# Miniprotein binders against Mucin-6 (MUC6), part 28

Target 1, 185 residues: Mucin-6 (MUC6), of Homo sapiens (Human) (q6w4x9r395to579)
Amino acid sequence: GHCSLEGGSFVTTFDARPYRFHGTCTYILLQSPQLPEDGALMAVYDKSGVSHSETSLVAVVYLSRQDKIVISQDEVVTNNGEAKWLPYKTRNITVFRQTSTHLQMATSFGLELVVQLRPIFQAYVTVGPQFRGQTRGLCGNFNGDTTDDFTTSMGIAEGTASLFVDSWRAGNCPAALERETDPCS

## First folded at step 4 (miniprotein)

Design xn33 (from xn31 with L62W E66A R76Y)
Fold by ESMFold2-Fast, scan of step 4:
Structure xn33 (fold): chain B 185 residues (1-185), chain A 83 residues (1-83)
Amino acid sequence: as target 1 above (185 residues)
Amino acid sequence: DLREEFIKLVERAIREIELLLKWLEEKLGKDHPLVQEVKRLVEEVKRLFEEAKRTNDPTLLWTAAALAIRAFLLLYRALEEAG
């Protein structure tokens, strides 16, 4: 299965259901019992650096009990808060530069992540057949039925993307930048 | 208006894909499987995009965008392989 995060805040689920949202938070992209050590993929969205009226993907995070791998739009890769030179290898995960504009995270457990750095930061998730019907999050259920792809974290199928997306908000949202007030009258 | 910005993004994507496809055809030949697949995807993107604009259907617009990204991934991989 294939899920993609494209052009700011557009998502195509594993069952090929496209949708769009506007948000500035960390969202659960993929959770599955097939991921080792309570693993999950998360996507970080923030205000666009060029246009303040839009939001964009700024980082992708793979989190487990052993690892917190962050791949950011500035081409920095960290694990557990420590910057890493590529190629970076762990027991089950390798992060490397696939092309001049793409990074890849390859795993031994059936998950592949490709991140496009330029011209627009985008992410592409591929999962093996063992994940079928075993996923939840922004990438959907991977059950071959698009009608329930907007299933919230509480198990409710929604008719709109906004309620669906908000249900997958992680508690780790980027703090809003403090709006500077004019210090002079 | 995010819809207006999204329409412009898809238009730019189609133009870039067609430019890269021309270079790919010159490097690999018109009968290469990757060339044929990208060409098929571009035509489908253009069809869905025009239909989306006529019907004002956001699902068709997003589908066109998704297929455009698939075309870019195939093009980038093919260009890397061509050397």
Scores: ipSAE 0.000, ipTM 0.082, lowest interface PAE 22.0, mean pLDDT 69

Design xn34 (from xn31 with L62F E66V E80R)
Fold by ESMFold2-Fast, scan of step 4:
Structure xn34 (fold): chain B 185 residues (1-185), chain A 83 residues (1-83)
Amino acid sequence: as target 1 above (185 residues)
Amino acid sequence: DLREEFIKLVERAIREIELLLKWLEEKLGKDHPLVQEVKRLVEEVKRLFEEAKRTNDPTLLFTAAVLAIRAFLLLRRALREAG
């Protein structure tokens, strides 16, 4: 299954449902019992700098009991807060420069991440068949049915992206509806 | 001029995207959640492209082009789902 985070704030789920959102927080992208040691993939969004109404992907985080790997748009890779030279290897994860503009995180447990650094920071998530029907988060539930891809952290299927996205917030950030409004709109 | 040709390519892409969106609306109805989400995407692409042309900003132009390609691919997938 493939999930993509493109163009700053556009997402396509594992079941190929497209949506867009505005948010300035860390969001759970993928959780699954198939990920070892309570692993989770997370996406960090912030204001794009183009306008206050736009948000963009600024970092991708893989968090488990062993590792906190952060890949940021400024091309810095850290693990547990320490900067790492590439290629960087752990027991189950290798982060390396695939091309001059792309980094790849390869894992032994069926998760692959490709990050485009330039010209626009984007992420592409691939999961093996063992993840089918066993994912939760912004990338959807990977069950082959797009009508329930907006399943919130509380297990409720939503018809719109905004409540879905807000339910997957991680960390102490304001809710999407609390963000700054354009006084001239 | 390479920039002028690139602007023409993005303009053609936006016109195609608008046509595909109308076809998606015909198939699913304009109030369908997928149609609403794709509409938001298309409006953002158009907004960024107009801003890029107004400011003559090559990075915004490139961003608009990438998002236009993404919108095109998402619309094609949505149309396949619609059947």
Scores: ipSAE 0.000, ipTM 0.089, lowest interface PAE 22.1, mean pLDDT 69

Design xn35 (from a8, 14 letters changed)
Fold by ESMFold2-Fast, scan of step 4:
Structure xn35 (fold): chain B 185 residues (1-185), chain A 82 residues (1-82)
Amino acid sequence: as target 1 above (185 residues)
Amino acid sequence: GKEELIELARRVAEEVKLIAEWALRIARETGDETVLKLAEEALRLVREALELAERGDFLTAAELVIRAFLLARRAMEIAIEA
């Protein structure tokens, strides 16, 4: 299955359902028990002064118990806050420059990410068949039924994130923080 | 300054191209003639704008890019609702 993040704020899910969403926050793209060590793929969206879509993709993050790999529109790759020269290799993940304008993150566990850096930052996610019916997030549930895909398009993760994902979300979106702390007494 | 405006127009033109090409793919899959026409017109205007920018007519190029963006946005909005 393929999921794409294009044109600032446009998403096509693994079940090929296209949509646009609104929001300026860190969002879960893909969470699955098939990802090792509580892994999750996330997208960071911020206000776009250039685009009338209001928001644009500014970074893609792969987060697990061991790694926090960030690929940003500034063409910087970091892991756990430290800048890395490409190609960058861990036990199960390799990040390398595929072309002068594209980076690829290849994994041993059936996830592949291709990021276009220029002229516009955008991302393409590929997952193997083992992920079928086992995904959650903005990329949909990969169950062959497009009807269910939009339950995650609210622009906010629905509490299925690990502790560090919750803290990451809080740091990037004051509006979401207000909403989360809002339960009436 | 002027250089900032040129770079802004270039970035918007590339965004329009991506949105319009995406909408064009959806139109071909769904058979939506309105989305098809809007996406094709947006891509035509972007091509014209890039040619004008190469010749130094940045003001007209910027106007065409803004028009192309609005058409691409409309095509995409209709495509998503389909």
Scores: ipSAE 0.000, ipTM 0.121, lowest interface PAE 20.7, mean pLDDT 70

Design xn36 (from xn35 with R11E L59Y E63T)
Fold by ESMFold2-Fast, scan of step 4:
Structure xn36 (fold): chain B 185 residues (1-185), chain A 82 residues (1-82)
Amino acid sequence: as target 1 above (185 residues)
Amino acid sequence: GKEELIELAREVAEEVKLIAEWALRIARETGDETVLKLAEEALRLVREALELAERGDFYTAATLVIRAFLLARRAMEIAIEA
């Protein structure tokens, strides 16, 4: 399955449901029993410098009991708050520069992340077949049915993106309810 | 052979270019910076992919062309719907 975070604030789920939201918070992209040590992939959004009504991806975070890997739009990679030279390798994760404008995080457990650094910060998440029907978060549930892709952190399927997105907030931040967040494609 | 792979890459690149150029025109008419940046990045990746293919790096070229196509399609979708 493939999930993408593009154009600042557009998301396409593993089941290919596109939507847009406006929010400035850290959000859970992907939680799964398939991720070791209670791992989770998260996305950080902040205000865009181009438009006051636009928000954009500024960092992607992989958090587990062992690691807190942050890949920032400023091209800094840290783990547990310490800057790392690339290629950076742990037992199960390798972060390296794929091209002059792209970083890749490869894992041994079926998760791959590609981050575009320039001209606009974007992220592409790929998961293996073992994740099918076992994901939750902004990237959806990967069950082959787009009608329940807006399943909240409480397990309720919503018809609109705004309540879905707000349910996956991590931390104390403003809600993504400034305006109607209908799907866009 | 090698020449056939280069021609295939060029054909796909032309499709991406057409979509991206349309999205660029819409971005200029609407002032949508997101569409502009996505379309420009798609065109950049296409140029890089064609250069890599000519040097025999077909795997990397194919990966970049696919990425460029997805970016161009996203720019188009945003331009139409947003």
Scores: ipSAE 0.000, ipTM 0.082, lowest interface PAE 22.7, mean pLDDT 71

Design xn37 (from xn35 with L59W E63A E77R)
Fold by ESMFold2-Fast, scan of step 4:
Structure xn37 (fold): chain B 185 residues (1-185), chain A 82 residues (1-82)
Amino acid sequence: as target 1 above (185 residues)
Amino acid sequence: GKEELIELARRVAEEVKLIAEWALRIARETGDETVLKLAEEALRLVREALELAERGDFWTAAALVIRAFLLARRAMRIAIEA
């Protein structure tokens, strides 16, 4: 399955459900029991410098009990707060430069991330078939049915993206700011 | 310089291709004819731009890439709001 974060704030789920959202927080992109050490892939969004009404992807984070790998639009890669030279290898993860404008995070557990740095910061997530029906987060549930792709962190299928996206906040963001981006407000 | 402008245009063309291919995938899943037509036209313009660049017509190629980007962006917006 393939999930993409493109054009700053546009997302396509593993079941190919497209949506746009407006948020300035860290969101759970992918969570699954198939990820080792309680791993999760997260996406960081901030306000665009061009338009105050738009938000854009600024970093992608892989967090587990052992690692906090951050890939930033500034082309800095850190793990547990320390900048790393590429290629960077851990026990099960390798981060390397695929092209002058693309970084790749390859794993031994069926997750692959490609990050485009320029001209627009974008992310592409690929997961193996073992993840089918076992994913949660902004990338959807990967069950082959797009009608429930907006399943919230509480397990409720929503008809619109705003409540879905808000339910996947990492929990540390200003609640008032997130609520302001809700189209139902 | 001209070399830097050509490289920038090539990078923009690659972005247009990615956006258009994404929109085309959504159109195939949803049956949205408008998204399909816009995405196909964007991809056609990118192919035409590459041919013109190979023949040394860099300025026309750049203009077509910009037009393709606008079409791909429109297709993406319609697909997301459907």
Scores: ipSAE 0.000, ipTM 0.100, lowest interface PAE 21.5, mean pLDDT 71

Design xn38
Fold by ESMFold2-Fast, scan of step 4:
Structure xn38 (fold): chain B 185 residues (1-185), chain A 95 residues (1-95)
Amino acid sequence: as target 1 above (185 residues)
Amino acid sequence: DAEELKKKILTLAEKAIRLFLEARRLLEEYLETGDPELLVKSIEKAVEAIKLLTEAARLAAQLGDKELVELIDRLTKEAELLADWAIKIYVEEHE
């Protein structure tokens, strides 16, 4: 299955249902028992001015008990808060530059992520057949039926994207992220 | 210190303006020729300009120079308008 995050605010689910995403938070793209170490793929959206929508994709995060891999629009890759030189390899995950404008995260467990850095920060998620009917999050449930792709974190199928998106928020949702206020100085 | 910060802000703004003008030229050429590579390059330049202006805006706010903050805000809005237009065309082409 393929899921895409394109044009700053557009999402196409694994069952090929398109919708427009709005929000300024970290959202769960994909949770599945097929992901090792309680893994989850997440997307960070912020009011960054890259599109007419009030939000744009600024980072993609893969989080598990062992790893917190962040790929950000400034082309920095970190794991557990430390910057990594590419290609970067762990036991089951390799992050490398696929082209001058694309990074790829390849895994041994049937998940692949391609991030377009330029001209627009975008993400493309591919999952193997073992994920069929076993996914949750913004990318949908991958069951071959688009009518329930807006299933919330509470298990309720919604007719609109807005309630669906809000249900997959992760943590607190800061209105705007400014690096100046980060404890980096 | 303040003088060096102001020089950095103006250098970022000047670089961003040059990138914005190149992005506009590329978008205008795309509209005449239909060459999708020109659209991609236009978006790349516009997004790079916005990144530089975002950094300049943060530094201008830190400096507390209201005139610089206003200048960077105006430039950022122009770059965002161009980028948003080009991005909408790009999304339509790829969907």
Scores: ipSAE 0.000, ipTM 0.100, lowest interface PAE 21.0, mean pLDDT 73

Design xn39 (from xn38 with L10Y E14T R74E)
Fold by ESMFold2-Fast, scan of step 4:
Structure xn39 (fold): chain B 185 residues (1-185), chain A 95 residues (1-95)
Amino acid sequence: as target 1 above (185 residues)
Amino acid sequence: DAEELKKKIYTLATKAIRLFLEARRLLEEYLETGDPELLVKSIEKAVEAIKLLTEAARLAAQLGDKELVELIDELTKEAELLADWAIKIYVEEHE
C-alpha cells in the first residue's frame, strides 16, 4: 500500500482516497500493531512562507519506545534529539540518501518512507501486505473500502476531512526540533 | 453504480492534483530560468488538470459527496488561476 503527502496540503490514503487539509501542528500518519514497540509515523505541518491560507509539510517523525527519528525539510536527521550523519542505522531502521534530493528510511518490519527534500518537501509511505486492515491515522485504514478512510481516533467514520484530520492531531507541535533559522541561538 | 463512480472520481482527482503540482513546479522553474519550454509544459499540465477536474466535478455532483465536490471546486479554481497567469505570460512573450 502507498500513502503520499504532496504539495504541502494534499494526502492520498492507502485506499487511494485524496483529500486536502490546512493544519499547523503534528499529526499521526500511521499507527499499527505491525509497528514494533508502539511505533507511529507522524507528520509536522507549518504555515507556508508568507501565505496565511497554505500549510506545508516541514518534518516527518518516526516515534517508538526506543527512537524518535526526525527528518526535516532542512535536511537534518535526528534521533532522540541528536543530529545523525547518514547513513544512519539502528537495530531495525536505516536512514540514507537515496538520491541528491531524496532520503529513504528503510525498516525490517515492512514500512518504507521516502522523503523528497527538493524542490518541495514531500513524503511517500509504503507498507507491506501485513499492514492491510491494520493501519490507523491520516493515511487511512488500508482495508480496500474508501467509505471509511476518514475514521477518527475515536473509531467514528466521518464524512468530512476536517473532523478526521483534527482527531489525529498529536497535541505536540515541533518544540523539540532544532532549527538553524533561529537568529538568537 | 455509486461505488464505481466514486473510484473514478478518486482516480481523476488524484491525477489532477499531481498534474496541478507539476504545473506549479514547472512555472516556478520557468520564473528562475526563463526557459520557454518549461512555460509551455506548465500550461499543458494545468490545462490537462482542468480537464480532469471538470469531468470529476460532473461525476461528483451525481454522487452528492460534499467533501469531494468541495475539494474539486477548490482545486479547479487554483488550477484556472495558474493556467490564466501562465497563458498571459506566454502571450506577452509571443505578442
Scores: ipSAE 0.184, ipTM 0.647, lowest interface PAE 4.6, mean pLDDT 79

Design xn40 (from xn38 with L10W A13I E14A R24Y)
Fold by ESMFold2-Fast, scan of step 4:
Structure xn40 (fold): chain B 185 residues (1-185), chain A 95 residues (1-95)
Amino acid sequence: as target 1 above (185 residues)
Amino acid sequence: DAEELKKKIWTLIAKAIRLFLEAYRLLEEYLETGDPELLVKSIEKAVEAIKLLTEAARLAAQLGDKELVELIDRLTKEAELLADWAIKIYVEEHE
């Protein structure tokens, strides 16, 4: 399965259901029993100046009991602090520069992440067939049926993206919708 | 029938996004290699994405789904921007 986060705030689920959302928080992108040590992949969105999106992806986080990896446009942060050099390698994970504009996180457990750093920050998630029907989060449930791809953290299938996205918030981000028209006008 | 049309619309959108991702990837590869053939391939993928999105928009409008129409319009504009940018580079640098 493949899930993508692109164009600032567009997401395509593992079952190929595209959607767009408006939000500025850390969201659970992928949770699965197939991820070791209670691992989870998360996406951080913040307000952007990009004209075609109000919010944009600013970082991707892989977090487990053993590993912490934060990939942003400017740096890679691990449980050993900022990675001064790539490749960064643990027992099951390697982060390396695939091209001048792309980083790749390869794993031994069937998860692969490619992050585009420039010109716009984007992420591409690939999971092996063992993840079929075993995923939760913004990337959907990977069960071959797009009608229930908006399954919330409480197990409710929604017809629209807004409640689905809000249910996958991680941490205590401010819940306020940005209500100001333009701070400078 | 409406449910079948929605599935077709989402399939077209998903295929378009995949083509758009491939167009971006080819464009990034061009920035590393300077190979004008990669620009041509990028433009081709972006144009195909636009064609699929145009069909999806037609079906979404027929369904009266305002949210889908708006989503497709935004995706189409992004694909058009990418294609325009790549065409401009090709014409100016490679002819």
Scores: ipSAE 0.000, ipTM 0.107, lowest interface PAE 18.1, mean pLDDT 72

Design xn41 (from xn38 with L10F A13I E14V E28R)
Fold by ESMFold2-Fast, scan of step 4:
Structure xn41 (fold): chain B 185 residues (1-185), chain A 95 residues (1-95)
Amino acid sequence: as target 1 above (185 residues)
Amino acid sequence: DAEELKKKIFTLIVKAIRLFLEARRLLREYLETGDPELLVKSIEKAVEAIKLLTEAARLAAQLGDKELVELIDRLTKEAELLADWAIKIYVEEHE
């Protein structure tokens, strides 16, 4: 299955359900028992410099017990807070620059991530068939039915994207007042 | 004959799935090697899969099999996502 994060705020789930996403937080894209060492793929969204009210994808994070790999729109790749030169290899993961505008994260466990750096920061997630019915997060449950793709972190199917997205927040998002104290980002 | 129509539909679906899987393999090989011929071939296979699925959907609708139409729609969306993504890469690297 394929899940895409395009145009800064557009998401298409593994069951091909499209929706728009606007928020300023870290969100869980994909959790699965198929990911080793309690792994999860996450997306960081922040305020867009183009519009005061818009948000866009600014980083993709793969987090496990061993690794915290961050790929940011600034073309910086870090693992556990340290900048890494590409190609970067761990036991099961390789991050490399495939083209002048694309990075790829290849894994041994059936997860592939391609990140477009320019002209717009975008991400494409591919998972193997072993993930079918075994995924949760913003990319959906990969069960072949789009009607329950908005399944929240508590297991409830929602009709609207906003409640679905908010349920997959991974961090403490800033309140309106807190956001105003750092408008420049 | 409904049974002959079903046979034709499943033949188209199987051919489309094989083309889609080949397109995916070619795209992954392109990402590893940078060979532009692999990218073009991936796009060609994905587009061919979409054409076969479009025909299968038309026949399934004629048969009145809603579940089969829904299956074909899911497969078509998956092939379209791959094609769109590969085309975006092509445009960025060659234009």
Scores: ipSAE 0.000, ipTM 0.103, lowest interface PAE 20.1, mean pLDDT 73

Design xn42
Fold by ESMFold2-Fast, scan of step 4:
Structure xn42 (fold): chain B 185 residues (1-185), chain A 98 residues (1-98)
Amino acid sequence: as target 1 above (185 residues)
Amino acid sequence: GSAEEILTLAEEAIRHFLEARRLFEEAKRLAEEGNLEEAERLLKESVKHLDEAIRLLKEAARLAGDERLTELLRRLAEELELLIEWVRRLLEEIEREE
């Protein structure tokens, strides 16, 4: 199955369901019992322009009990907060430069990630057939159910996709009102 | 152009966008059934409808004469151009699987 994060804020799920959202948080992209050590793939989004209120992908994170691998749009790769030279290898994961504009994270457990660095930061997730019906997160459940109706991209406003995306916030991103009423400020 | 002409172009653009969405949904169903050749054909038709929607929105923007409305229509056309690139990417994926 393939899942993609493209054009700043477009996502296509493993069941080929397209949607767009505007958010500035860390979101769970993929969780599965097929991932070792409670592994999860996450996507970090931030604002790319004030005048246009655009949101864009700025980093992809693979987190497990052993590793926190961060691949950022600045072409920096870290694990557990420490910068790593490529190729970077662990027992089950290898991060390497596939082309001058692409990095790849290959794993022994059926997950592959390709990150496009230029001209725009984008991510492509591939999972093996063992993940079918066993995924959750922004990339969908990979159950082969494509019968759901999609709202138009013009109708992806204020309801369906936003509520779905908000359900997969990984970080404790507080509501704007809570930030404004912070008792420590 | 008259307000009626601008509205007609915008409505036609919306119709093309809705047809593109319908074709895309049918293509996904066919791909799930293993009919990759027909899925590819429908995705290519979907792209044609998206291209036409963009063309019509740009024409509506040109005729609008209202700076705010022209900017809004141009921005919408830009968003549809991003959607076309995404559909073309899916099309490449399907072609590789054939």
Scores: ipSAE 0.000, ipTM 0.084, lowest interface PAE 22.0, mean pLDDT 71

Design xn43 (from xn42 with L7Y A10V E11T R75E)
Fold by ESMFold2-Fast, scan of step 4:
Structure xn43 (fold): chain B 185 residues (1-185), chain A 98 residues (1-98)
Amino acid sequence: as target 1 above (185 residues)
Amino acid sequence: GSAEEIYTLVTEAIRHFLEARRLFEEAKRLAEEGNLEEAERLLKESVKHLDEAIRLLKEAARLAGDERLTELLRELAEELELLIEWVRRLLEEIEREE
């Protein structure tokens, strides 16, 4: 399945449900028992340049018990806080420059991430068939039914994207990045 | 002069981009409400405005005598080309849901 984070603020789920992202925090894109060592893919959104009403993708994070790989819009790749020169390889993950404008993170466990750095920072997530019906997060549940793609972290199917997105906020959302009208309780 | 011509082309490109954005936001609202037919129509209209913005930016780049300005205008046109490709993919998904 494919999930995409495009146009600064739009997401298309593994079941091809499009929606707009509206928030400034770190959000869980993908959690699955198919990811080793409690792995999760996350996205960081922040204010879009000159427009304070718009949000855009600024970094993608792969977090597990062993690794915290961050790919940011400034073209820096870090693992566990240390900057890495590409190509960078671990036991199960390789990050390399596919083209002058694209980075790829390939894994041995059926997850692939392609990040477009320029002209717009965007991300494309590909998962193998073993992930079908086994995913949770902003990329949806990958079960072939778009009506339940907005399943919250509590297992409830929502009719609107805003409640769905808010439910997948990761901890450590900086208060300085949250807008005054964001959920306050 | 070329500066005045470049200014006019860039200003027109900006107007088309802002209209494309307005249409896109309206299409998003309609899609969230379940009106996929009208969302599709507005997305197609948005693409036309993006195509026009790209054309105008490329014309401005041809007139630019400054290398840095030419580079910026070319880069902006490329950004809009990627946005069109993405909008076209959204149109395909909407058609599948209908």
Scores: ipSAE 0.000, ipTM 0.103, lowest interface PAE 21.1, mean pLDDT 74

Design xn44 (from xn42 with L7W E11A R21Y)
Fold by ESMFold2-Fast, scan of step 4:
Structure xn44 (fold): chain B 185 residues (1-185), chain A 98 residues (1-98)
Amino acid sequence: as target 1 above (185 residues)
Amino acid sequence: GSAEEIWTLAAEAIRHFLEAYRLFEEAKRLAEEGNLEEAERLLKESVKHLDEAIRLLKEAARLAGDERLTELLRRLAEELELLIEWVRRLLEEIEREE
């Protein structure tokens, strides 16, 4: 399954449902029992400056009981607060420069992340078939059915993207402002 | 083995690893441009360099007389084996798409 975070604040879920939001918080992208040590993939959004309430992706975080790997738009990679030179390896995770404008995080447990650094910071998440029906977060539930892609952190399927997005905030932040990108769905 | 011999093997392993990484980076660029045939060729070449790096690290570990150094070299070899497995899976995915 593929999930993408593109063009500032556009998201396409593992079941290929597109939506958009505007928010300045850390959001859970992917949580699954398939991720070791209570692992979770998260995205950090912040204001892009002065521009009609625009927000942009500024960092992607992989958090588990042992690791807090942060890949930021300024091309700095840290683990547990310490800057790391690339390629950076642990037993189960490797972060490396794939091209002059792209970094990749490859794992042994079926999760891959590619981040585009320039001209716009954006991210692409790939998960193996073992994750089917076992994901939750902004990337959706990966069950092959788009009608329940907006399942909140409380397990409720919503018709509105804004309620879905707000339920996956990882902290005390302002509510996201925006709709699903297809209002006629 | 001698420190000089162990260092020589480790240095050669590092050189092979750097070449593997360079080939891998170029292969990914080609794959993104749609040139899957050339990308596959470079990935296979990258794997050969990774295999050689692992072989050299294992030989260095065999010659090391220090328990801590032997353990470190074995762990590095294990991590490179995991990287090879990842590259192999990516190569299979590219071959499937051709």
Scores: ipSAE 0.000, ipTM 0.076, lowest interface PAE 23.8, mean pLDDT 73

Design xn45
Fold by ESMFold2-Fast, scan of step 4:
Structure xn45 (fold): chain B 185 residues (1-185), chain A 81 residues (1-81)
Amino acid sequence: as target 1 above (185 residues)
Amino acid sequence: TPEERLLTLAEKAIRLFLEARRLAEEGKTDEAIKKVEEAVKLILEAAELAKELGLPELLKLTERLLEEAELVLEWILEESG
């Protein structure tokens, strides 16, 4: 299945449900038991203009117990806070330049991420069939039914994107200043 | 470079998507749709350029931008309903 983060504020779930997304925080994009070492894919959004209604993707993060791989719109790739030269390999993950404008994170566990660096920063997530019905987060539950794609972190299916999106927030928001430190900080 | 020339067309198309979204948020649905139509013209021009250059990865970029145009148009129509 395919999930996309495009045009600064648009998300299309694995079940092909498109919705608009406006936020300035870090959000859980994908969580699944199929990801090793408690892995999760996250998206970082920031304000794109003077209005709070305009937001853009600024980084994608893959976090596990062993790795914190950050791919930034500034074309910098870090792991656990250290800048890396491409191609960069770990045991199960390779990050490399696919084209002059695209980076790819390939994995051994059925997850692929392609990040478009220019003309605007965008992300494309591909997961294998083993992830069907096994995903949670902004990319939806991948169960073949779009009517429950807005399932919150508490497992409740919502009819509106706003409650769904807010439920998958993870740190680095102005409203989260009094929360404990984000694991990705 | 050939890539920079194509990327300029893609960047202009994306700027038109952002303008279309702003116009739709202001209730100017017809103007918003017109901006998406202008973006599609630039994307098709970029696709022809990618074919001339023989770079399939850039052609795929234009295909993704056409998918994005469709998504932007759907969002505009949802906001107007």
Scores: ipSAE 0.012, ipTM 0.265, lowest interface PAE 8.2, mean pLDDT 74

